# VHH binders against q96fz2, part 1

No score or structure here was measured in a lab: all are predicted.

Target 1, 269 residues: q96fz2
Amino acid sequence: CGRTSCHLPRDVLTRACAYQDRRGQQRLPEWRDPDKYCPSYNKSPQSNSPVLLSRLHFEKDADSSERIIAPMRWGLVPSWFKESDPSKLQFNTTNCRSDTVMEKRSFKVPLGKGRRCVVLADGFYEWQRCQGTNQRQPYFIYFPQIKTEKSGSIGAADSPENWEKVWDNWRLLTMAGIFDCWEPPEGGDVLYSYTIITVDSCKGLSDIHHRMPAILDGEEAVSKWLDFGEVSTQEALKLIHPTENITFHAVSSVVNNSRNNTPECLAPV
Unless a header shows other numbers, all headers, positions and changes below count from the first letter of the chain; antibody chains aren't numbered by Kabat.
ipSAE, averaged over its two directions, is called F for ESMFold2-Fast, E for ESMFold2 and O for OpenDDE. V2 adds 0.75 times the mean of E and O to 0.25 times the DockQ between the complexes of E and O.
[cut] marks letters that were taken out.

## First folded at step 1 (VHH; framework vhh_etentamig_d1)

Design ea1
Fold by ESMFold2-Fast, scan of step 1:
Structure ea1 (fold): chain B 269 residues (1-269), chain A 121 residues (1-121)
Amino acid sequence: as target 1 above (269 residues)
Amino acid sequence: EVQLLESGGGLVQPGGSLRLSCAASGFTFSDYAMSWVRQAPGKGPEWVSGISGSGDSTYYADSVKGRFTISRDNSKNTLYLQMNSLRAEDTAVYYCAKDEYYDSSGYFDYRGQGTLVTVSS
């Protein structure tokens, strides 16, 4: 997973993240650094994306089931990184393979500190290699929307204008992530950055791409992944597996250039 | 500073063989998956092959399966691509890329000039 869409306005995104804490109280996640959230149809590594994480990471006595939403840099900068400018980091921490996560120090250390997050997106993009040509066909991949829509998703997929209407009740894609905190060696603001855990693709996606993000399907999985105060690393890692509960459609080559940030990026073709 | 230096390209006859190398520096080589990507004249980049950090898993584009073999030597920080049964359509500049799998987005680390492979009689 190396390209996502997360275009919802902040208020719509916040409402889409409504949840119940362990006491059954309905809540909206509280924002940290909301001004750093930049909606886009075409998010690439090194840009900021919104993630959910436990309030307990910020407040010693907080209920670990309460959630914060914060923009974080995509591309994990390990806490031990010695360079002065992490924006110049030229190595791949965009994704973290589930099978080697406990072997790579960059990921094992923050995971041991409970630094689990849920990465939010409208969906993600993958490029299918086309036999007999160098061309790749991009696809937008996302949760089935039937559960959250008042009208059927079939009609919404028929045209770009109908697609614009579905965002009012869109079910966000929830991907398992690991984050870390990097303190500049010469002082300055702490940098929060994340990686997306990846797994083997499910049967439905195998013709598009070999890998997929570890998707947390449903509130139970999301809650357990976030709640590092009650759920151990070993228990949380049991949530990391492929899911078949996804859908997709082909999109135009407009999405290929990460500078393009228009609804055309995810519109069906 | 991450650096990838490709070598081993050249002119080869159809049906021939060639081995490409990529010398990597500036990062912990064994921690990262690596890929080979090629670009034929006038065409976009095509992912060719990928290998896991440990070397235990390898992946190939349908166009090269059974003909190409990707491998790595983590003690030497070097990636290889053994190309057999070469065809005219394999003519391209070959680039070494630092990632699990290349997509068309272009934010992966492949650097240097690449190495040109020309398959012609």
Scores: ipSAE 0.000, ipTM 0.168, lowest interface PAE 12.4, mean pLDDT 82
Fold by OpenDDE, second read of step 2:
Structure ea1 (fold): chain B 269 residues (1-269), chain A 121 residues (1-121)
Amino acid sequence: as target 1 above (269 residues)
Amino acid sequence: EVQLLESGGGLVQPGGSLRLSCAASGFTFSDYAMSWVRQAPGKGPEWVSGISGSGDSTYYADSVKGRFTISRDNSKNTLYLQMNSLRAEDTAVYYCAKDEYYDSSGYFDYRGQGTLVTVSS
């Protein structure tokens, strides 16, 4: 996964992340560093995206079932990194393969510390290789959405009003991630960064791409992944597998340019 | 079982050259980035060089840039390190490592037994 969409306004995004804590109380996640949130139809590595994580990471003795939402850098920067510039990392940390997560110290160590997060997105993009041509067809991949009587397919939003309604009730894609905290050698703010765990593609997606993000489908899966206080690493890793509960449609080549940030990126062609 | 076997070490004079090899088995070699790490007497492990699975990308520590060249032959499951303009400070046991994500301690989970390189007049 090298491209996502996360364009919802902050308030809409927050509401979409409503949850129940272990006491059954309805809650909204509290924001950390909300000013770093930059909505975009076209998110690439090194950009900031919102993730969910346990409050226990920030507050001693906090209820580990409580959730914080924070923009983090896509591309994990290990805590031990000693260069002044994260861009000097000489290895790709955009993704972590599920089958080798325990073999790579850069991911194993933060995972062992309970640094699990849920990466939020409208969906992600993948490119299908066309047989016989050098051309690639991009696809937008996301959770199936509940058809409201009035809301046709994402493509059928005939009016701005209908489009807004679609996104107000949009089920966000929830991807399993690992994050780390990096302190710059020269001082300054701690950098929070994440990697997306990837798995082999489900059967439905296999013709498009052979790998997919590890998707946490449902509140239970999301809660267990986040709650590092109650759920061990070994138990959490059982949640990491392909899911068939996805849908997709072909989109235009507009998304090919990472600088393009318009609704056309995810519109069906 | 992952197996890594280093070879090619020996005694060389300053300014000399050596070529190290690492034979890999027990995994799909081409799917993994590989690294060379060295440990000098009385010192901790030091990352030296890395190469992507495809071989398209190579990385070097500042201490060896311009002198060492990492390469691989995926058809032979073999990793190489060409070392030129060797210095006394290059004296170390050299290890082949499967893990491309090294930490500050220079530790790798999967490495061979190593091969000794001694640079001395």
Scores: ipSAE 0.005, ipTM 0.281, lowest interface PAE 11.2, mean pLDDT 88

Design ea2
Fold by ESMFold2-Fast, scan of step 1:
Structure ea2 (fold): chain B 269 residues (1-269), chain A 120 residues (1-120)
Amino acid sequence: as target 1 above (269 residues)
Amino acid sequence: EVQLLESGGGLVQPGGSLRLSCAASGFTFSDYAMSWVRQAPGKGPEWVSGISGSGDSTYYADSVKGRFTISRDNSKNTLYLQMNSLRAEDTAVYYCAKEGDYWDSEFDYRGQGTLVTVSS
């Protein structure tokens, strides 16, 4: 998982994240650094993406079930990193394998501090290798958006006009992430950065790619992953597994270049 | 073999207009986003405008927004930049650029450029 779409305007994104706290109260997540949120159809590592995390990370004695939404840099910079430029980190922290997460210091340490987040996206992109060629076919992968006997989900056969209307009620993809806080040695603002946990692909995605992000399917899973005040690391890691509740369609090669930021990036071919 | 051939540059007075063209060959034009990039003497390259493969989405640098219009004709494999209300600071060599085939690469090909001079 190295490319996502998260294009909703800030107000639409906020409403899409409506939730219930532990007391059953309906809430919207409260923003930190909202001006750093940059909607895009084509987000790559090192860019900022919105994540959900527990309010308890910022406020002592806060209810750990209450949520903050904040933009964070994709590509985890460990708190112990000693260089002044995060781009000089010599290993890739864009994704974190679920099977080795407790063995890698970069991920084990922030997990021990409860630094779990939910990474938000419209969906993510993967590139299927085409046999006998160097070409790859990109796919946009996302939660099913319509659950009726008639439609099931939005598919490649739908017109662009129909696709535009679904954004008003789009179910965001919720991926399990780990974040860390890095203080620049030369001073400046604390950098919040995250990695996406990855698992083996489900059967439905195995023909496209052999790995997938750990998707938290539904509010119960999202709540347990975020609530580091009540849910231990061991309990939270039980939520990390492949999921079948996912759909996809082929997209054009426009998405290949991360500088392209248009609806065509996720439109069905 | 990818080829991009720019034309339409020239000398124009402040407040005037020019239309640049870029003829593309050697790839499936409609599959790729295209951009215009400019470079003024003594300065680094500056991205100016971009357009999706279908032509349905366009984006612009703040310095040209409202003055420049990017468009394309996929039946003719041609990219256009309509430049209105030109200013002295728009003086530069303008390059047609094909977006890269590589994930997270900016451009995989650039044309020879066409010079635009805005002067009285």
Scores: ipSAE 0.000, ipTM 0.117, lowest interface PAE 16.0, mean pLDDT 83

Design ea5
Fold by ESMFold2-Fast, scan of step 1:
Structure ea5 (fold): chain B 269 residues (1-269), chain A 120 residues (1-120)
Amino acid sequence: as target 1 above (269 residues)
Amino acid sequence: EVQLLESGGGLVQPGGSLRLSCAASGFTFSDYAMSWVRQAPGKGPEWVSGISGSGDSTYYADSVKGRFTISRDNSKNTLYLQMNSLRAEDTAVYYCARDEWGDSYYFDYRGQGTLVTVSS
């Protein structure tokens, strides 16, 4: 997973993240650095994406089931990185393999500190290899959406008015992530950055790509992954596995250029 | 434009050694992490090993750790996999893959593969 869409306006995104804390109270996640959120149909590594994380990471006595939403840099910069410029990190931390996460220091250390987050997206893109050519077919991959009079389906949205309805009750993709905090050696703001955990592809995606992000399907899985105050690393890792509860459709090559940021990036071909 | 060409595969006996090579062209080789991926008969692809663009960082699957060594020569645009203590379970087609993001999972190009058969 190296390209996503997360285009919802801030207020729509916030409402899509409504949740219940452990006491059953209905809540919206509280924003940190909301001005750093930039909606886009075509997000690449090193850009900021919204993630959910436990309030306990910021407040020593907070209820660990309460959630913060914050933009974080895609591409984990380890806390031990000693150079001034994080772009000079010599290896890519865009994704993290589930089978080696406890073996690689860059991921094992923050995971041991409970630095688990849920990465939010409309969906993600993958490129299928075409036999006999170096050309690739892009696909947009996302949760199955509930059909309603307000929402409609993407395939049925064939006018500008109908496209507006698609996003009203869109179910956001929720991917398991690990984050870390890096303090610039010359001073300045702490950098929060994340990686997406990846697993073997499910049967439904095997013809498109051999790997997929670890998707947390439903509020129980999301809550357990975020709640590092009550759920140990070992228990949380049991949530990391392939899921069949996804759908997809082919999209045009306009998505290939990460500078293209239009609805055409995810429209069915 | 981008081309990856594997070589060095063949038939070896259990306990033997083999060195695979991958010749890369059409891009600035040192800017990209590289990986080896294998696919055994009747099984899905398995990531084997990865190396950073500079060659300073290497990573291995548990199944090959201590037996295989990945390396690269940026002056020759060539990736290598030294395979020691080979087992029947290592029988597979081995692919060289360019890792655009260095994540070991999103390979934007892979070669045609080279067959390694470990049999007595």
Scores: ipSAE 0.000, ipTM 0.150, lowest interface PAE 12.7, mean pLDDT 84

Design ea6
Fold by ESMFold2-Fast, scan of step 1:
Structure ea6 (fold): chain B 269 residues (1-269), chain A 120 residues (1-120)
Amino acid sequence: as target 1 above (269 residues)
Amino acid sequence: EVQLLESGGGLVQPGGSLRLSCAASGFTFSDYAMSWVRQAPGKGPEWVSGISGSGDSTYYADSVKGRFTISRDNSKNTLYLQMNSLRAEDTAVYYCAKGDYDEWSPFDYRGQGTLVTVSS
């Protein structure tokens, strides 16, 4: 996973993240650094994206089931990184393989500190290799958007006007992530950055790409991944596996250029 | 604990061909994507090619497309790189790496490497 869409306005995004804490109380996540949130149809690594994480990371004795929403840099900068410029990190931390997560220092250390987060997106993009050409076919991949009132599943044939209306009740894609906190050696603000855990593609996506993000399907999985105060690393990692509960449609090449940031990026073709 | 052992490097003339192999152990080979990464003297590492666990999907850096072919034999736990139409610019130590190009460090889960020298 190397390209996402997360275009919802801050208030709509916040409502889409409504949840119940451990005691069954209805809540909205509390924002940190909301001004750093930049909605986009075409988010690439090194940009900021919204993530959910446990309130216990910020407040001693907080209920670990309560959630914060915060923008974080995509591309994990380890806390032990000693250079002054994080863009000079010598290895790619955009994604983190599930099979090596406990073996790589960059990921094992923040996991040991409970630094699990849920990366939010409308969906993500992948490029399918086309036979006999260097061209690739982009696809937008997202949760099925099932509603009880005759809006059923979303199809490529749906009108653009109907597509706009689905955002009011869109089910956000929830991807398992790991974050870390880096303090610049020359001083400055702490940098919060994340990586998306990846797994082998499910059968439904295998014709598009060989890898997929580890998707947390439903509130039970999301809650267990975030709740580092009650759920051990070992138990949380059991949530990391391919999922078949995903859908997709082909999109135009407009999305190929990360500078293009319009609804056309995810519109069906 | 994973172990990777590269072989097949050597001296070859420009325009020649060479086939690299990587013997893998310590993990279920067919469950993991694999990559080839190279490092020329005095330069940083460059991802060259990747292949899915099943072998059904392959990916190449633009610099090698049409010249290199990645493949694997899951029954032998072996990864291959067929290199054709070699150029002086292909001179490097080639490393086998566990994982795809988005998730690797050139020094994670690689072996000793195999040197490929392309010169007259």
Scores: ipSAE 0.000, ipTM 0.154, lowest interface PAE 11.8, mean pLDDT 83

Design ea8
Fold by ESMFold2-Fast, scan of step 1:
Structure ea8 (fold): chain B 269 residues (1-269), chain A 121 residues (1-121)
Amino acid sequence: as target 1 above (269 residues)
Amino acid sequence: EVQLLESGGGLVQPGGSLRLSCAASGFTFSDYAMSWVRQAPGKGPEWVSGISGSGDSTYYADSVKGRFTISRDNSKNTLYLQMNSLRAEDTAVYYCAKEDYSDTYYGMDVRGQGTLVTVSS
């Protein structure tokens, strides 16, 4: 997973993240650094994306089931990194393989500190190999959606105009992430950065790409992944596996250039 | 443990050529797509080229297409990048990475220590 869409205005995104805490109280996540949130139909590594994380990371006595939403840099910079420029990191940390997460110091250390987050997106993009040519077919991949304009789910066969109307009730994709906090050696603001955990592709996506992000399907999985005060690393990692509850449709090559930031990036072709 | 060891970098004049190698161990090399990724001083990583596990499909960033050729020898667990018509903007540390050959699917954190390529007069 190297490209996502997360275009919802901040208020719409916040409402889409409504949740219930451990006491059963309905809540909206509280923002940190909301000014750093930049909506886009075409987000690449190095850019900021909104993530959910436990309030307990910021307040010693907070209920670990309460959630913060914060923009973080895509591409994890480990807390132990000693250079002044994060781009000098020797490893690409945009994704983290589930099978090596406990073997890599860059990921094992923040996991031990409970630094689990849920990466939010409208969906993600993957490029399918087209045999016989060097061209690849991009696809937009997302949770099945329920349309409010009529009974039933939105599908690839729906008109492009119809796709522009679905965002008010869009079910956001929730991907398992790990974050870390890096303090610049020469001073300055702490950098929060994340990686997306990846797994083998499910059967439904195998014709498009051999890998997929670890998707947390439903509030129980999301809550357990975030709640580092009550859920151990070992228990949380049981949530990391392929899922079949996913859908997709082909999109135009407009998405190929990460500078293109328009609804055409995810519209069905 | 997966290990990737790059070599072949060096100083070369504009218009020159270099061949990079990456020796892979710790996994079944032929089962995985491989990529070359570069990082210029003070810049983020840029995907350069990718090759399928069999070697039958190759892909290139627009900035290197026609000048660079990616290849692999699965019997030797080795990935190669032949770089021709080198330009000053090709100056970077080049990394071998175990990942899909998609031009936007970069981010697997399995990469080697890199080999420096400097293009200058």
Scores: ipSAE 0.000, ipTM 0.157, lowest interface PAE 12.8, mean pLDDT 83

Design eb4
Fold by ESMFold2-Fast, scan of step 1:
Structure eb4 (fold): chain B 269 residues (1-269), chain A 120 residues (1-120)
Amino acid sequence: as target 1 above (269 residues)
Amino acid sequence: EVQLLESGGGLVQPGGSLRLSCAASGFTFDDYAMSWVRQAPGKGPEWVSGISWSGGSTYYADSVKGRFTISRDNSKNTLYLQMNSLRAEDTAVYYCARDYGDFWSGFDYRGQGTLVTVSS
């Protein structure tokens, strides 16, 4: 996974993340650095994206089932990185393979510290290779959406006026991530950055791409992944596997250029 | 800095074989799918073959299927293309490409290329 859409206004995104804590109390996640959230139809590595993580990461003795939402840089900068400029990191940490996560120091160390997060998106993009050319067909990949009277799946929109209704009650894609905290050697704000865990593609996506993000399907999986105070690393890793509960449609080449940030990026062709 | 360096090209007669290599550096090689892309003189680029991050899945253009074999050695950060039963139409510059969803051509990096000429 190397490109996502996360375009909802901050207040709409926050409401889409409503959840129950361990005691069954309804909550909205509390923001950290909300001013760094920038909605976009076309988010690439190095940009900030919203993630969910446990409140216990920020507050000693907090209820580990309570959630914070925070923008984090896509592309994990390990806490041990000693250079002054994180853009000079020679390793690509945009994605982390599930089968080697416990072998790679960049991922094993933060995972051992409970630094699990859930990466939020409208959906993600993948490029299918076309025979006889080096051009690829982009696809927008997302959770099946619950059909309502006012909103349906994005692929079912029948006119441009109806597309605004598509985002009402949109079910956000919830991807398993690992984050780390890096302190600049010269001082300054701590950098929070994340990687998306990837798995082998499911049967439904195998003709589009060979890999997919590890998707956490449903609140039980999301809660267990986030709750590092009660759920061990070994138990959490059991949640990391391909899922068939996904849908997609072809989109235009407008999405190819990450500078294009318009609804056309995810519109069906 | 990401670098991809191709080698192994040259002049070969029709029916001959060549093995191309691509030395990768500046990134975690085994996190990426890799591809070979070629461009014949006066023509646009053509995707030839791709391989998953583990080497467990391989893909080929119809024009090369059964003749070319893509492989990788993750311990050496090296991508290979074994080309058998070469034809005049295989004459092209061959590029190693990192397969990530390039904004321009479907790849985020490609090398400098290595020339393969199939001629008597």
Scores: ipSAE 0.000, ipTM 0.122, lowest interface PAE 18.7, mean pLDDT 83

Design eb7
Fold by ESMFold2-Fast, scan of step 1:
Structure eb7 (fold): chain B 269 residues (1-269), chain A 120 residues (1-120)
Amino acid sequence: as target 1 above (269 residues)
Amino acid sequence: EVQLLESGGGLVQPGGSLRLSCAASGFTFDDYAMSWVRQAPGKGPEWVSGISWSGGSTYYADSVKGRFTISRDNSKNTLYLQMNSLRAEDTAVYYCAKDLYDSSGPLDYRGQGTLVTVSS
C-alpha cells in the first residue's frame, strides 16, 4: 500500500468513526491537531493521514478503549533517529512487512510500547503490471459498501452517478498500523508518524498485486488492535492476516500523479 | 537524491548475449523492488522484468521469458539483467526503475538508460 484516498470532510470522517467504548457508551473519537487534516483523493507517503489510537497513549489513567483521531505523517520516523531532518531517512518505512516486524528495530520497539494505530482511508490504490508494457493499470481497492437507496453492495458495475451518492454512509477502510514518536534533537513539536503493516495478498487481489495492507475487518478487530492496555502484542499480531472482504475497480491514470486530487482519481473506468 | 546508472549496452549480433548493470545510490537498495523497462525506437515503453527486494521473486514479460534473467546484489547496490538469445526486436534503450517498497505504483526514478542494438 503506497497510495490512498481519504477525502471526507472532517465532520463526515468523524461521524464515520463512531464507536462504542468498553462500557457500551457511544462515542466519537476526539481530535488532536484537527487543522492538520487535509482531505485528498490521492495521498502519498510523507503526507498526513488520519489514524485512530487509544486515548491511553496521551493520558496515563485513561480508559484504553477510548479513541483519539489524529493526523500522522505517513512514513514512520523511529524515536531513536538522530538526524534533524526526517526526510534524510535512507530506508523506507511506508510499509512494515508482517513477517519481519519483530526483526526490524524501527518497528519492533514501538510495537513493544503498544504503539498500534488504525489507519483510515476511503480505500487504497495498487498498480497491476500490464503484459509487455511499462504502463500499469491502477485499481481502487476498498471495503464492500451497502447501497444507500437499495439493499445490496456498491461495486464496479454501478454507474458513476451512483458513486457521488455513496459518501454519506461510506464504510472506511481500516488498516493496521504502527506509529512512533520522534522528538527533534534541536527542539520543536513531537512528530507522530506511522507505517502500514503488509501481508501476502488474498486470492481476490493476487492478480493485481502480491502484497496487501493488513485490514482490520470490523469493530471487534479494530478495538482489539487499538487496545494496547488489555491486548498484548502477541494477541494483537493474531489479527494480522490477509482478508477476502474487499472489492475493487479499475481507475484512470489520472491517479498516477499524486498532485492530481479530484474525484476522477477513484472513479470507475 | 535517488540515482540510477545503467551500463552494459552495446552492439551485438542476433543470438548473442549482453549483461546490463544498474548502480543505485541515494536510498536503501535492499528495501525496494526493482524493474527493467525498455523503449524501442518509435515505440512506447515496455516493462521487461522485475525482482523483489530480497531477490526471492522474479517476474518477466512473455516476450523475454526463458531468455532473460534478472538478479540483484544487495551488498553492491546493483541490479543486473542477463540477456541471452538476443533478437532484433530486443533493440531498445534499457532503463532500471525503482519500485515502491512492498506496494505497487507508477514506475518512477529512471536513469539515463543504456542502448542495446541487435543487428547484422
Scores: ipSAE 0.064, ipTM 0.485, lowest interface PAE 4.6, mean pLDDT 86
Fold by OpenDDE, second read of step 2:
Structure eb7 (fold): chain B 269 residues (1-269), chain A 120 residues (1-120)
Amino acid sequence: as target 1 above (269 residues)
Amino acid sequence: EVQLLESGGGLVQPGGSLRLSCAASGFTFDDYAMSWVRQAPGKGPEWVSGISWSGGSTYYADSVKGRFTISRDNSKNTLYLQMNSLRAEDTAVYYCAKDLYDSSGPLDYRGQGTLVTVSS
């Protein structure tokens, strides 16, 4: 996964992340660094995206079932990194393979510390290799959305008003991630950054791409992944597998340019 | 700058053996898994073998299982590939790669490679 969409306004995004804590109380995640949230139809590595994480990471003795939402840098910067510039990292940390997560120190260490997060997105993009041509067809991949009588297909949003309605009830894609905290050697703000765990693609996506993000389907999966206080690493990793509960449509080549940030990126062609 | 320097390639007869080496520099070697990838003429890159950062876990493509052995010496920043029972189909340029090779990703930092030719 090298491209996502996360364009919802902050308030809409927050509402979409409503959850129940372990006591059954309905809650909204509290924001950390909300000003770092930059909505975009075309998110690339090194950009900031919102993730969910346990409150226990920030507050001692907090209920670990409570959730915080925070923009973090896509591309995990390990805490041990000694250079002053994260861009000097010489290995790709955009993704972490599930089968080898414990084989890389950069992922194993933070995972062992319970630094699990849920990466939020409207969906993600993948490019299908076209046989016989050097052309790649991009696809937008996302959770199936509940067709409400009023919710036209993403493609049928003929009016801005209809489009807003579609997104008000949009089920966000919830991807399993690992984050780390990096303190710059020269001082400054702690950098929070994440990697997306990837798995082999489900059968439905296999023709598009052989890998997919580990999707946490449902509140239970999301809760267990986040709750590092109660759920061990070993148990959490059982949640990491392909899911067939995904849909996709072809999109235009507009998304190929990471600078393009328009609804056309995810519109069906 | 990450540098990987492969060596040990050459001409060998079928059934023969070679040992490849990769000298790594420009990064903390023992923090990363390493891989061997090969590319035969007219073919795409093929993942051959991988090893965890500690060397505790090793991985092999089905095509080389039982014949190849990957190892590393973290004190020397060196990756090895012992190739036994070589076959004609093993003919390729062999590259050392940082991290475990994912065919979906860009070929990470690879060196210039070392040519292995298996021919009678």
Scores: ipSAE 0.000, ipTM 0.246, lowest interface PAE 12.7, mean pLDDT 88

